# Ledger of designs, part 19: VH-VL binders against q0atu2

Target 1, 119 residues: q0atu2
Amino acid sequence: MLDKKARIRTSREYRNVFEKGKRLSGRFLIIYYVENALDNNRFGFITNKKIGMAVIRNRIKRQLRAIVREYQGQVKNKHDIVLVARAGIGKSSFEGMEKDYIAIMKKAGLFARNANKID

## First folded at step 13 (VH-VL)

Design eb1
Fold by ESMFold2, fold request of step 18:
Formats: structure tokens, sequence, C-alpha cells
Structure eb1 (fold): chain C 119 residues (1-119), chain A 119 residues (1-119), chain B 110 residues (1-110)
């Protein structure tokens, strides 16, 4: 589990990310993100009923939380980040979800020490 | 105020190379997904490539291996290196800024630069 | 990648007419569709994103609608400034984008 202060908790906080944030899609995940006014990051996780029954959705959430915990030291601070599981995520392995998360976070520029690129 | 200006187009022999530039003003280029889109004379629009905020890139399947998108954040400039050019690459090339929400639709366009590939 | 079929390819109309342009995706793209206007010799201009969200500064006579596979752009009362070519563009993707535009609809003076 992520630390309590690293969780998006209220409907208003989730709505802010969806309404004001940027969105990037991968094969299994959609990641919404927006700068916050805190010193830290906050993470939220959403699984829809289209993914499957509650047992399956809870397994997916646990796996995504584990992935986020593993890489959280690399994530730039001051962001609210919501991971939305796509309907097809139930067919993914943990490694597939992990690869997708890494790719999206790199594209978003949310990993620290992401260098500028020049010609 | 906010604008994109392409340059570097011209006449090139088949098999040749050309580098296009796109100067951004009024905004920070690295805060957006930046794209190239082309349009053959009298034809429709065709997406070429993207460089994400994080510096990672994707390409249309036909462009991969021949074209390279890059940027120089210190000059606030986007580039497209085009190699192994063919007659069918003749087009106006636009740089296009991804929106505040997603990098895949384009809310700011340059006026384009014409590339003609002809012997 | 999704095929985008746009119709009609050319449309002749008079000032004041109601104009409707259709864009059809070969598979569902949810609402991830944008509309652009392009005048001769000019760059495209974004009109609408996410099927129906009008961009700032775009006149309210432009309306986008649809979801899934069928989308429309309607101009409720055509103005002289609206004679242009219109393109739809899908932007639904699964981490490997292949963004596609419709073939365009040229709106000409009758």
Amino acid sequence: as target 1 above (119 residues)
Amino acid sequence: EVQLVESGGGLVQPGGSLRLSCAASGFTLSSYGMNWVRQAPGKGLEWVSIIYEGGYTDYASWAKGRFTISRDNSKNTLYLQMNSLRAEDTAVYYCARGSDYEPYYFDLWGQGTLVTVSS
Amino acid sequence: AYDMTQSPSTLSASVGDRVTITCQASQSIDSYLAWYQQKPGKAPKLLIHKASSLESGVPSRFKGSGSGTEFTLTISSLQPDDFATYYCQQYDNYGYPELTFGGGTKVEIK
C-alpha cells in the first residue's frame, strides 16, 4: 500500500485530475496527471466493471499499487496521478502492466532526471 | 504571440536527406507533445511522428527508420530529420502542438514548409 | 489502426445553409475524434476535440456530435468564412499511435 498522504482520496480530487490533467494511453492503462500544490505525489487507481468481477478488479488494483510503489522513488514530486485500468488489462501479466506503466510515465516526463533531448 | 514556424524545406533528389526545423515562441516546447503532420499537394493530412514531453518518440509505420523527430529545448525548436527520401514524401510538412490534455490532437499548427522530392 | 471514412468529399452550399459532414470509423473510437478546418494555402485549425467539445474562439454555429463509429460536424448557418476543407481525425490508441485523418470534405460556394 502507498503511504496515506500519497493517496488521492476524495471525489473532488479525482475530478480535478480528470478535468484539468493531461492524459496518456498505453495498451493496458490510461494515466491522467496534473501538478498539485503539495510537496509530494498522490496516486489514485480506477478499475471499471468492464474489467471483470470484484476479485479480478481487486487483484488488478493490488498489482498496480505494487508497480507504483516499486517506481515511486523515480517519480517527480508535486503531481496527482490517476491510473485507469483499460478493459483489456485482465489479459495482461504483472510484467505487461509494469512495462506499460514505465512507458507511459517516461512519455509523460514524470520520472526524475528525464534529460532534455537535442538534435 | 504563441506560434510555430517551420523552415528547411526545399528541393531534394530521391535518396537524399533534409532536416526540417520548427521554432516555437510564446510557450515552452518541452511542456507538450510535439508532432509532425504532412500533406501531399492536393491531398489530405497524414500524421508523421510525435516527441513526448519526456523526450520519447513514436512514428507512423511508413516513417519509422527513415525519419527522426527530435528537439533542442535550449532553442525551443523541434526537428524532423528525413532520410532516404522518395517522390511520395513530397508534401507540406507542418509542426503541430498537442493539446493541454492529450498529445494526439493539435491545437496549434505552423504554416508548413514544402519538401519536394524530384530528380 | 482505424480507417476513417469521411463524406461527402465535396459539398456545394450557399451562405446561410445548414451543412452536415459525416465521419465514420471502421471500429469504435469512443469519442476520441477531432475536427479541423483548413483554408487553401493555410494550416489546419482545430475546431472540436473529443467529438463535441468546441475549441475556444470557434463560433457556436459549429457543432460536433457522435460517438463510437459515427460522427458529424454541423454548421448551422454557413458564413463566407466557412468555405474550406474539413477533416476529422481519430486519436484513440493503445500505446502505439497511428493517428489517422479522414479524406476531407471540401465545402464550396454553390
Scores: ipSAE 0.714, ipTM 0.886, lowest interface PAE 1.1, mean pLDDT 91
Fold by OpenDDE, fold request of step 18:
Structure eb1 (fold): chain C 119 residues (1-119), chain A 119 residues (1-119), chain B 110 residues (1-110)
Amino acid sequence: as target 1 above (119 residues)
Amino acid sequence: EVQLVESGGGLVQPGGSLRLSCAASGFTLSSYGMNWVRQAPGKGLEWVSIIYEGGYTDYASWAKGRFTISRDNSKNTLYLQMNSLRAEDTAVYYCARGSDYEPYYFDLWGQGTLVTVSS
Amino acid sequence: AYDMTQSPSTLSASVGDRVTITCQASQSIDSYLAWYQQKPGKAPKLLIHKASSLESGVPSRFKGSGSGTEFTLTISSLQPDDFATYYCQQYDNYGYPELTFGGGTKVEIK
């Protein structure tokens, strides 16, 4: 699990990302991202009913958290990033999600220059 | 003040290659998702390719393998390398800036450069 | 790719007329639709994004509406400067596989 300080938790924090951030998307994910005033990154996750049943949504959320955790050390600092799962993600493999996440993060230029394991 | 200027268009034979350039002024090219969009004579608009802020690239399905989008940040210039050109590639090619919020619609366009592929 | 169909392909109107252009998507694109205006020999100009959000400097006589698969661009009172070709563009698939435009609607003088 992500550290508490690495999570977007409040509605206000989410709204700030949606209102002031940028939007990028991939096949399975949409990200909203904005610089924050902190020294750490924070991640938020949104899964809606279009993804599927609660069990599926929870699975997807766990998988996305795992992916984010795996690569969090390679993400540029001082960003709030919200991941929104798209409807088709429920049928994707973990590797597919990971690939999509990496692609989106590359689109955004959010990986640090010295980042590894992002090929 | 803010503008895009395409160049490099001309007459080429089928199977030939051509590299288009798009010089940006008044803004930093690399801070935006930049696109190429073409328009055949008397026809509609067709999206070709995008290079995102992070440098990631995507292409229309028909463009993959023959077209390559790139940029030179030091020159604030966007490029489109076109290979194995065909008659149906004849078009005015526009460079178009993606919006600051998201790069998927285009708020700034160049004047276009004409590419004619003919034997 | 999502197919975007515009209708009509051409319409003739007079200054002061109410003009309506329709764009239909082959599948739902929510509200991720943009409208462009293009005059002969010129590059397209962005008018509207997110189906209904007017770009800065665009006259209020332009109105975008719709969601899902049906969208409309309405010019409440056509002005001489409005004779042009209009294009819709979907960006719901976000380049997966690709961004697509409608076929265009030419608004010409009656």
Scores: ipSAE 0.870, ipTM 0.942, lowest interface PAE 0.5, mean pLDDT 94
Fold by OpenDDE, look of step 13:
Structure eb1 (fold): chain C 119 residues (1-119), chain A 119 residues (1-119), chain B 110 residues (1-110)
Amino acid sequence: as target 1 above (119 residues)
Amino acid sequence: EVQLVESGGGLVQPGGSLRLSCAASGFTLSSYGMNWVRQAPGKGLEWVSIIYEGGYTDYASWAKGRFTISRDNSKNTLYLQMNSLRAEDTAVYYCARGSDYEPYYFDLWGQGTLVTVSS
Amino acid sequence: AYDMTQSPSTLSASVGDRVTITCQASQSIDSYLAWYQQKPGKAPKLLIHKASSLESGVPSRFKGSGSGTEFTLTISSLQPDDFATYYCQQYDNYGYPELTFGGGTKVEIK
């Protein structure tokens, strides 16, 4: 799992990302991202009730955390990034979610050079 | 102070090619999602393509394969390469800046450049 | 791609009138809708984003409302400077952007 320091944890931190960050929409994910003043990236995850029951939301969060963790070392540093799960993500495969994440991150230009990404 | 200036429009025969340019001033073009939007004479607006901050590109379904969006960061200039042009491609072509928050709606437009495809 | 149906295509009104333009999406786009104003020979101008957020410098007589599939642009009291063509534009499309515009509404003087 992501280190505690790599997590967005407070409401204020989330609000800052939503208010000051940029937004990109994917098929299954919406990403909000903003530069931070830290030496590390922080990730947040939002799974609204519209995507399903708590069991589903928790599963999605686990999958998203796994994806983020896998590519964490390839993300440009000093960013707060919030992943918001869109409706229908529950019907997506893990690979589909991963592909969507990668696409969004490419659009945002958040991957470091020579990142090992799937297309 | 911030502005976009399109150029490169003109008369071209069907099947021909043309490259449009959009010079940005007052802001860094690569920090935004940049779009091309066209408007046939007396008609509505039609989105053509986008290049995201990260350099990723997307196209309208009808534009795929014939149009290529790109940018030169050193020149702070956006381009649209148009190939295999058709009469129905006749339009004023606008470059449009995606908003600072997200690239999907456009807060800055150039004056447009007219492309006329005719035999 | 999401189809955007805008109505009416033409609207004749007088200064001081309340004007309402409607935009209908073929699928729910939540609140991801923008409105533009375009005058002849000029580029479009962004008025509203996210269905109801007024851009800086846009007069308060412009109001955007709606969510899901039905959206409206209202000009509470039409001014001479408001005679123009207005376009709605969706920007959801589930991350496969075809940022479709409505067909436009020409607001002309009665």
Scores: ipSAE 0.844, ipTM 0.936, lowest interface PAE 0.5, mean pLDDT 94
Fold by ESMFold2, look of step 14:
Structure eb1 (fold): chain C 119 residues (1-119), chain A 119 residues (1-119), chain B 110 residues (1-110)
Amino acid sequence: as target 1 above (119 residues)
Amino acid sequence: EVQLVESGGGLVQPGGSLRLSCAASGFTLSSYGMNWVRQAPGKGLEWVSIIYEGGYTDYASWAKGRFTISRDNSKNTLYLQMNSLRAEDTAVYYCARGSDYEPYYFDLWGQGTLVTVSS
Amino acid sequence: AYDMTQSPSTLSASVGDRVTITCQASQSIDSYLAWYQQKPGKAPKLLIHKASSLESGVPSRFKGSGSGTEFTLTISSLQPDDFATYYCQQYDNYGYPELTFGGGTKVEIK
C-alpha cells in the first residue's frame, strides 16, 4: 500500500491533474501528470465500471499499486500522477501492465533516462 | 518570442542523406513532445516522427529504419537524420511542437525546410 | 490504422457564406481530433483540438463538432482571411501513434 502522503485523495486534487496535467496513452493505461508544490510524488488510480465487476476492478487497482510501489524510487519527485485503466486492461497480465507502465513513464520523462540507450 | 526555425534542407541525390535542424526559441524543447511533419509539393500533411520529453521516439512505419529523430538539449535543437532518400521523400519538412497537454497535436510550427530528392 | 476522409476536397464560397467541412474516421477516435488551417507557402495553424476546443486567438466563427467517427468544422461567416486549406488530424492511439491527417479541403473564392 502506498503511504497516505503519496496518495491523491480529494476531487480537487484529481481535477487539478486532469485539467492542468499532461496526458500519455499506452496499451492498457493512460497517465495524467503535473508538477506539484510538495516534496514528494502522489499517485491516484481510476478504474471505471466498464472494466468489469468490483472484484476485477479491485484486483486491477491492487496490481497497479504494487507496480507503482515497485518503481516509485525511480520516479522524479514533485509530481501528481493519475493512472487510468483502459477498458481492455482486464485481459492483460501483471507483467503486461508493468511493461506498459514502464514505457509510459519513460516517455513522460518521469523515470531517469537509461544512460546506455540511444534515442 | 516563441518560435521554431528549420534548416538543412536542399537538393540531394537518391540514396543520399541529409540532416535537418530545428532551433527552438522562447521555450525549453525537452519539455514537450517534438515532431516532424512533412508535406509533398501540392499534397497533404504526413506525420513523420516524435521524440518525447523522456527522449524516447516513435516513427511512421515508412520512416522507421531510414529516419532518426534526435535532440541536443544543450542547443535547444531538434534533428531529423534522413538516410537512403528517395524521390518520394521530396517535401517541405516542418518541425512541430506538441501541445501543453498532449504531444500528438501541434500548437507551434516552424515555416519548414524544403528537401528535394532528384538526380 | 486510421484513415481520415475529408469532404469536400475543394469548396468554392463567397465572403459571408457559411462553410461546412466534414471529416470521417475509419474507426472511432472518441474526440481526439484536431483542425488546422494552412495558407499557401505557410505552415499549418492549429484552430481546434479535441474536436471542439477552440485555440486561443482563433475567431469564434470557427466551430468544431462531432465525436466517434464523424466531425465537422464550420465557419459561420466566411471572411477574406479564411480562404485556405483545412486539415483534420486524429491523435487517438494505444501506445504507438499513427497520427494521420485528412486529405485537406481547399476553400476557394467563388
Scores: ipSAE 0.697, ipTM 0.882, lowest interface PAE 1.1, mean pLDDT 90
Fold by ESMFold2, look of step 13:
Structure eb1 (fold): chain C 119 residues (1-119), chain A 119 residues (1-119), chain B 110 residues (1-110)
Amino acid sequence: as target 1 above (119 residues)
Amino acid sequence: EVQLVESGGGLVQPGGSLRLSCAASGFTLSSYGMNWVRQAPGKGLEWVSIIYEGGYTDYASWAKGRFTISRDNSKNTLYLQMNSLRAEDTAVYYCARGSDYEPYYFDLWGQGTLVTVSS
Amino acid sequence: AYDMTQSPSTLSASVGDRVTITCQASQSIDSYLAWYQQKPGKAPKLLIHKASSLESGVPSRFKGSGSGTEFTLTISSLQPDDFATYYCQQYDNYGYPELTFGGGTKVEIK
């Protein structure tokens, strides 16, 4: 789970990431990210209604949070990062979402180079 | 102030190899997705390859296995290693910087270097 | 990868004319389309990204519009500096990009 300081919470915080951040796409996810003025990272999650009913969206969001929590120690500090679930994610496996997240984060350069322990 | 300068083009025989260089000045090359785009004489533009901020790469399907994009951050220089060259590879090769928002459209271009593949 | 069909291939116009260039994607690319200008012997120059967002320093007579599969670049009053070739480029992808350009539109003096 992510503590309160590691969450993007307000509409203003989300808007800043969407307006000023970089965007990278994967098969199941889109990730927006921008440098922040904090000492830590913050994460946000969006599962729009096109993905399915609330129970499906909540399951996807829980899975994405678990993935982010597993790798959060490898993420370079000072970034706000929003994960947006794509249509079709509901048919993916947890492992498929995880692989997609890792690939996008590596391309973004958001995993620390000196402490890159992935793979 | 910011610029990209390609070099290393020239005449090569079919089946030969050539390494292109692109020197960046006025910005840090590894903070952007960097691309190669080519243009055959009298023809349109064709994307070749990208190296992401994180150092990972993608290629046009026809280039994969023959061309290798790389960078040397200490020299602030992008490279394209071109192997098994064919007449169809004759083109002006541009290096191109991805935008602040997405690495897939290009807001800074070099002037290009001509590669001619002929007997 | 998506096919990008650009029309017309050539366009003859006079200074002061309104010029419209069309770019058609084979499948929806949302708004992930850029426009470039290229003059002979020069590198392309980015004019517009995300279908309609004008780049800094580009004259306001350039206007991009469209979404989905059909996009236009309009020059409201053609100037001498605008005689060039224009390219659209799609940049939508699903984690493995194959960025494609339209075939180009050469805008020539009439």
Scores: ipSAE 0.704, ipTM 0.886, lowest interface PAE 1.1, mean pLDDT 91

Design eb1
Fold by OpenDDE, look of step 14:
Structure eb1 (fold): chain C 119 residues (1-119), chain A 119 residues (1-119), chain B 110 residues (1-110)
Amino acid sequence: as target 1 above (119 residues)
Amino acid sequence: EVQLVESGGGLVQPGGSLRLSCAASGFTLSSYGMNWVRQAPGKGLEWVSIIYEGGYTDYASWAKGRFTISRDNSKNTLYLQMNSLRAEDTAVYYCARGSDYEPYYFDLWGQGTLVTVSS
Amino acid sequence: AYDMTQSPSTLSASVGDRVTITCQASQSIDSYLAWYQQKPGKAPKLLIHKASSLESGVPSRFKGSGSGTEFTLTISSLQPDDFATYYCQQYDNYGYPELTFGGGTKVEIK
């Protein structure tokens, strides 16, 4: 799991990302991202009842955290990034989610120049 | 003062190629999602393509394969390469800046450049 | 791609009239809808985003409303400067953007 320092945890932190950040939409994900004043990135995850039952929502969160963790070392530093699961994500495969995440991050230009696992 | 200025439009024969340019001033083009939108004479608006801040590109389904969006950061200029042009491609082509919050709606437009495809 | 249907295609009105333009989406786009104004020979101008958020400098007589599949642009009291063509545009598209516009509504003088 992501370290505590790598997580967006407070309502105020989430609000800051939504109010001051940029938004990009993917097939299964929406990301909100904004620069922070830290030396590390922080990630937030949002699933709502439109995704499905609690069991599904928890599964999706677990999968998204796994994806984020996998590519964390390739993301530009000093960003707060919130991932919002879209309604259709419950029917997606893990690979589909991963592909969508990579695409969105590329659109945002959030991968480091030396990233090599995003093809 | 921020503005976009399109150029490169003109008369071209069917099957021909043309490259449009959009020079940005007053802001850094690469910091925004930039779009091309066209409008046939007397018709409505039609989205063509986008290049995201990260350099990722997307196209309308009808444009894919014939149109290529790109940018030159050193010149702060957006381009649209159009190949295999058809009569139905006749239109005023606008470059449009995606908003600071998200690149999907357009808060700044150029005055457009007319492309006429005719034998 | 999402289909956007505007109605009416053309409407005639007088200065001072209340004008309502409707935009219907083929699928729910939540509130991800923009409205543009275009005058002859000019580029479109962004009026509203997120269905109801007015852009800076846009007169308060313009109002956007709606969510899901039904949206409206209302001009409470039409001014001479408002005779133009208006377009709605969805920007949801589930990450595969074909940022489709409505067909437009021409507001002309009666």
Scores: ipSAE 0.816, ipTM 0.934, lowest interface PAE 0.5, mean pLDDT 94
Fold by ESMFold2, fold request of step 18:
Structure eb1 (fold): chain C 119 residues (1-119), chain A 119 residues (1-119), chain B 110 residues (1-110)
Amino acid sequence: as target 1 above (119 residues)
Amino acid sequence: EVQLVESGGGLVQPGGSLRLSCAASGFTLSSYGMNWVRQAPGKGLEWVSIIYEGGYTDYASWAKGRFTISRDNSKNTLYLQMNSLRAEDTAVYYCARGSDYEPYYFDLWGQGTLVTVSS
Amino acid sequence: AYDMTQSPSTLSASVGDRVTITCQASQSIDSYLAWYQQKPGKAPKLLIHKASSLESGVPSRFKGSGSGTEFTLTISSLQPDDFATYYCQQYDNYGYPELTFGGGTKVEIK
């Protein structure tokens, strides 16, 4: 669902985001983000075993990837962004995860503003 | 070089309104989560509100509906509009800058401005 | 909605003493706790974030420790510049922040 160019792939790339990046928390997600030196954005996804068994964690990752894909055109360029699922995310709906992602990204200032929007 | 300077404090009647200002110098205010924190005379610290990099806001539950945080990026200035003031709002009000990594702990503080609510 | 209980409220000590200040959260805040120093008539100064990470320029005699619900600030050898009030502050949240401070610990000369 995301191009290989738009993925954070290596442990070093993830570590850079966690060590150098900013952090914002939502109801279901924690988002870490940092500017990169590329011409594109890259996304990473972390789920831990507190969330549930593998089938549940895989479903959550698939849902988060779908959300990111849907809104990726609104994201300011040149950022590495890691979504970390919080323990309570397994009880959320797709809509709940989507609202949380949007809220965090807006607070971070990572969605491009347009002339019609109110701050 | 890096400073926060509050102004606009003073004596106000119960039920009145007051607008506090916080001028930032040496850094770009909109690159940080910016906060208000208050301290009643002889008492501890109490968080009031935050404006995020993206312009979105959150408030302590007791402040919601009476206080409004805002900023003017062209003047590099943070504001707190306080309405329906009560005696318990008497405090020194500090503006505080969120850290480089997350907006919820404060690595730069102004000197504070005193608000006294009294008949 | 986390209550922060800080103890003691007042601590009397001499230069050179090791002093310990405790902060307790009503629920786990992981390591999302900061410590501040405040001198009379001045704004607070950040000493430590994330329970144990010392801020740049803060003397190494200050040490933070703890996680979960119990946290400690230790000054290994008290100096004249350290007589102040110390506050802990939690910053764990779930998208609706309710940042709370402990009640403070005044460290004064014996």
Scores: ipSAE 0.711, ipTM 0.885, lowest interface PAE 1.0, mean pLDDT 90
Fold by OpenDDE, fold request of step 18:
Structure eb1 (fold): chain C 119 residues (1-119), chain A 119 residues (1-119), chain B 110 residues (1-110)
Amino acid sequence: as target 1 above (119 residues)
Amino acid sequence: EVQLVESGGGLVQPGGSLRLSCAASGFTLSSYGMNWVRQAPGKGLEWVSIIYEGGYTDYASWAKGRFTISRDNSKNTLYLQMNSLRAEDTAVYYCARGSDYEPYYFDLWGQGTLVTVSS
Amino acid sequence: AYDMTQSPSTLSASVGDRVTITCQASQSIDSYLAWYQQKPGKAPKLLIHKASSLESGVPSRFKGSGSGTEFTLTISSLQPDDFATYYCQQYDNYGYPELTFGGGTKVEIK
């Protein structure tokens, strides 16, 4: 689990990201991201019923949190980032999700310049 | 004051190469997702490629391997390298700025530059 | 890539007419659809994004509606400046980073 300070937790925080942030789409993920006034990043995760049953949604959420945690230290600070799982993510491998996340983050330019990412 | 200006179009033989340029003014090109969209004479619009704010690139399936999108931040200029050109590549090529919210719809277009591939 | 089908391909109308253009997506694209207007020899102009959000400066007679797979662009009262070709464009493609346009609808003078 991500540290509490690294999590988007309130509806207000989520709304702020959706209303004021930018949107990028990947194969399995959509991200919404906006600068925050903090010194750290916060991440939110959304899985909807189109993904599948609750068990599947929870699995996907755990996997996404693991991915985010793995690369968290290489992401530019001062961002609120919401990951929205797309319908096909339930059929994806962990590696596929990871690859998609990396691609989206690269699209957004959210990785630090000194980040060492795998293609 | 915000403007895109394409250049580099012309007549080229099949199998030839051509590099198009798109000079941006009034805004920082690298802060946006920039796209190339083409239009064959008397035909519809066809998306070619995008370079995201982070520098990541995507292509239409038909464009992969033959087309390369890039940018020079110092010149605030977008490029499209076209190789192995075919007659069906004949079109007006537009550079188009993606929305600030998301780069997938285009709120600013250049005047276009005509590329004619013919023997 | 998602296929976008516009209808009709050509539409003849008179000034003052109500004009309706439809765009159908091969798969649901939620509301991620844009409409463009293009006049001969000119670049396309963005009219609407997110299916119904009117761009700044676009006359209110233009209205976008729809979601999922069916979308509509309506011109409530056609003006002389509205004779042009209109394109829809989806930007919610799954899996493949391709943005696709409809085939276009030419609105011409009757």
Scores: ipSAE 0.872, ipTM 0.942, lowest interface PAE 0.5, mean pLDDT 94

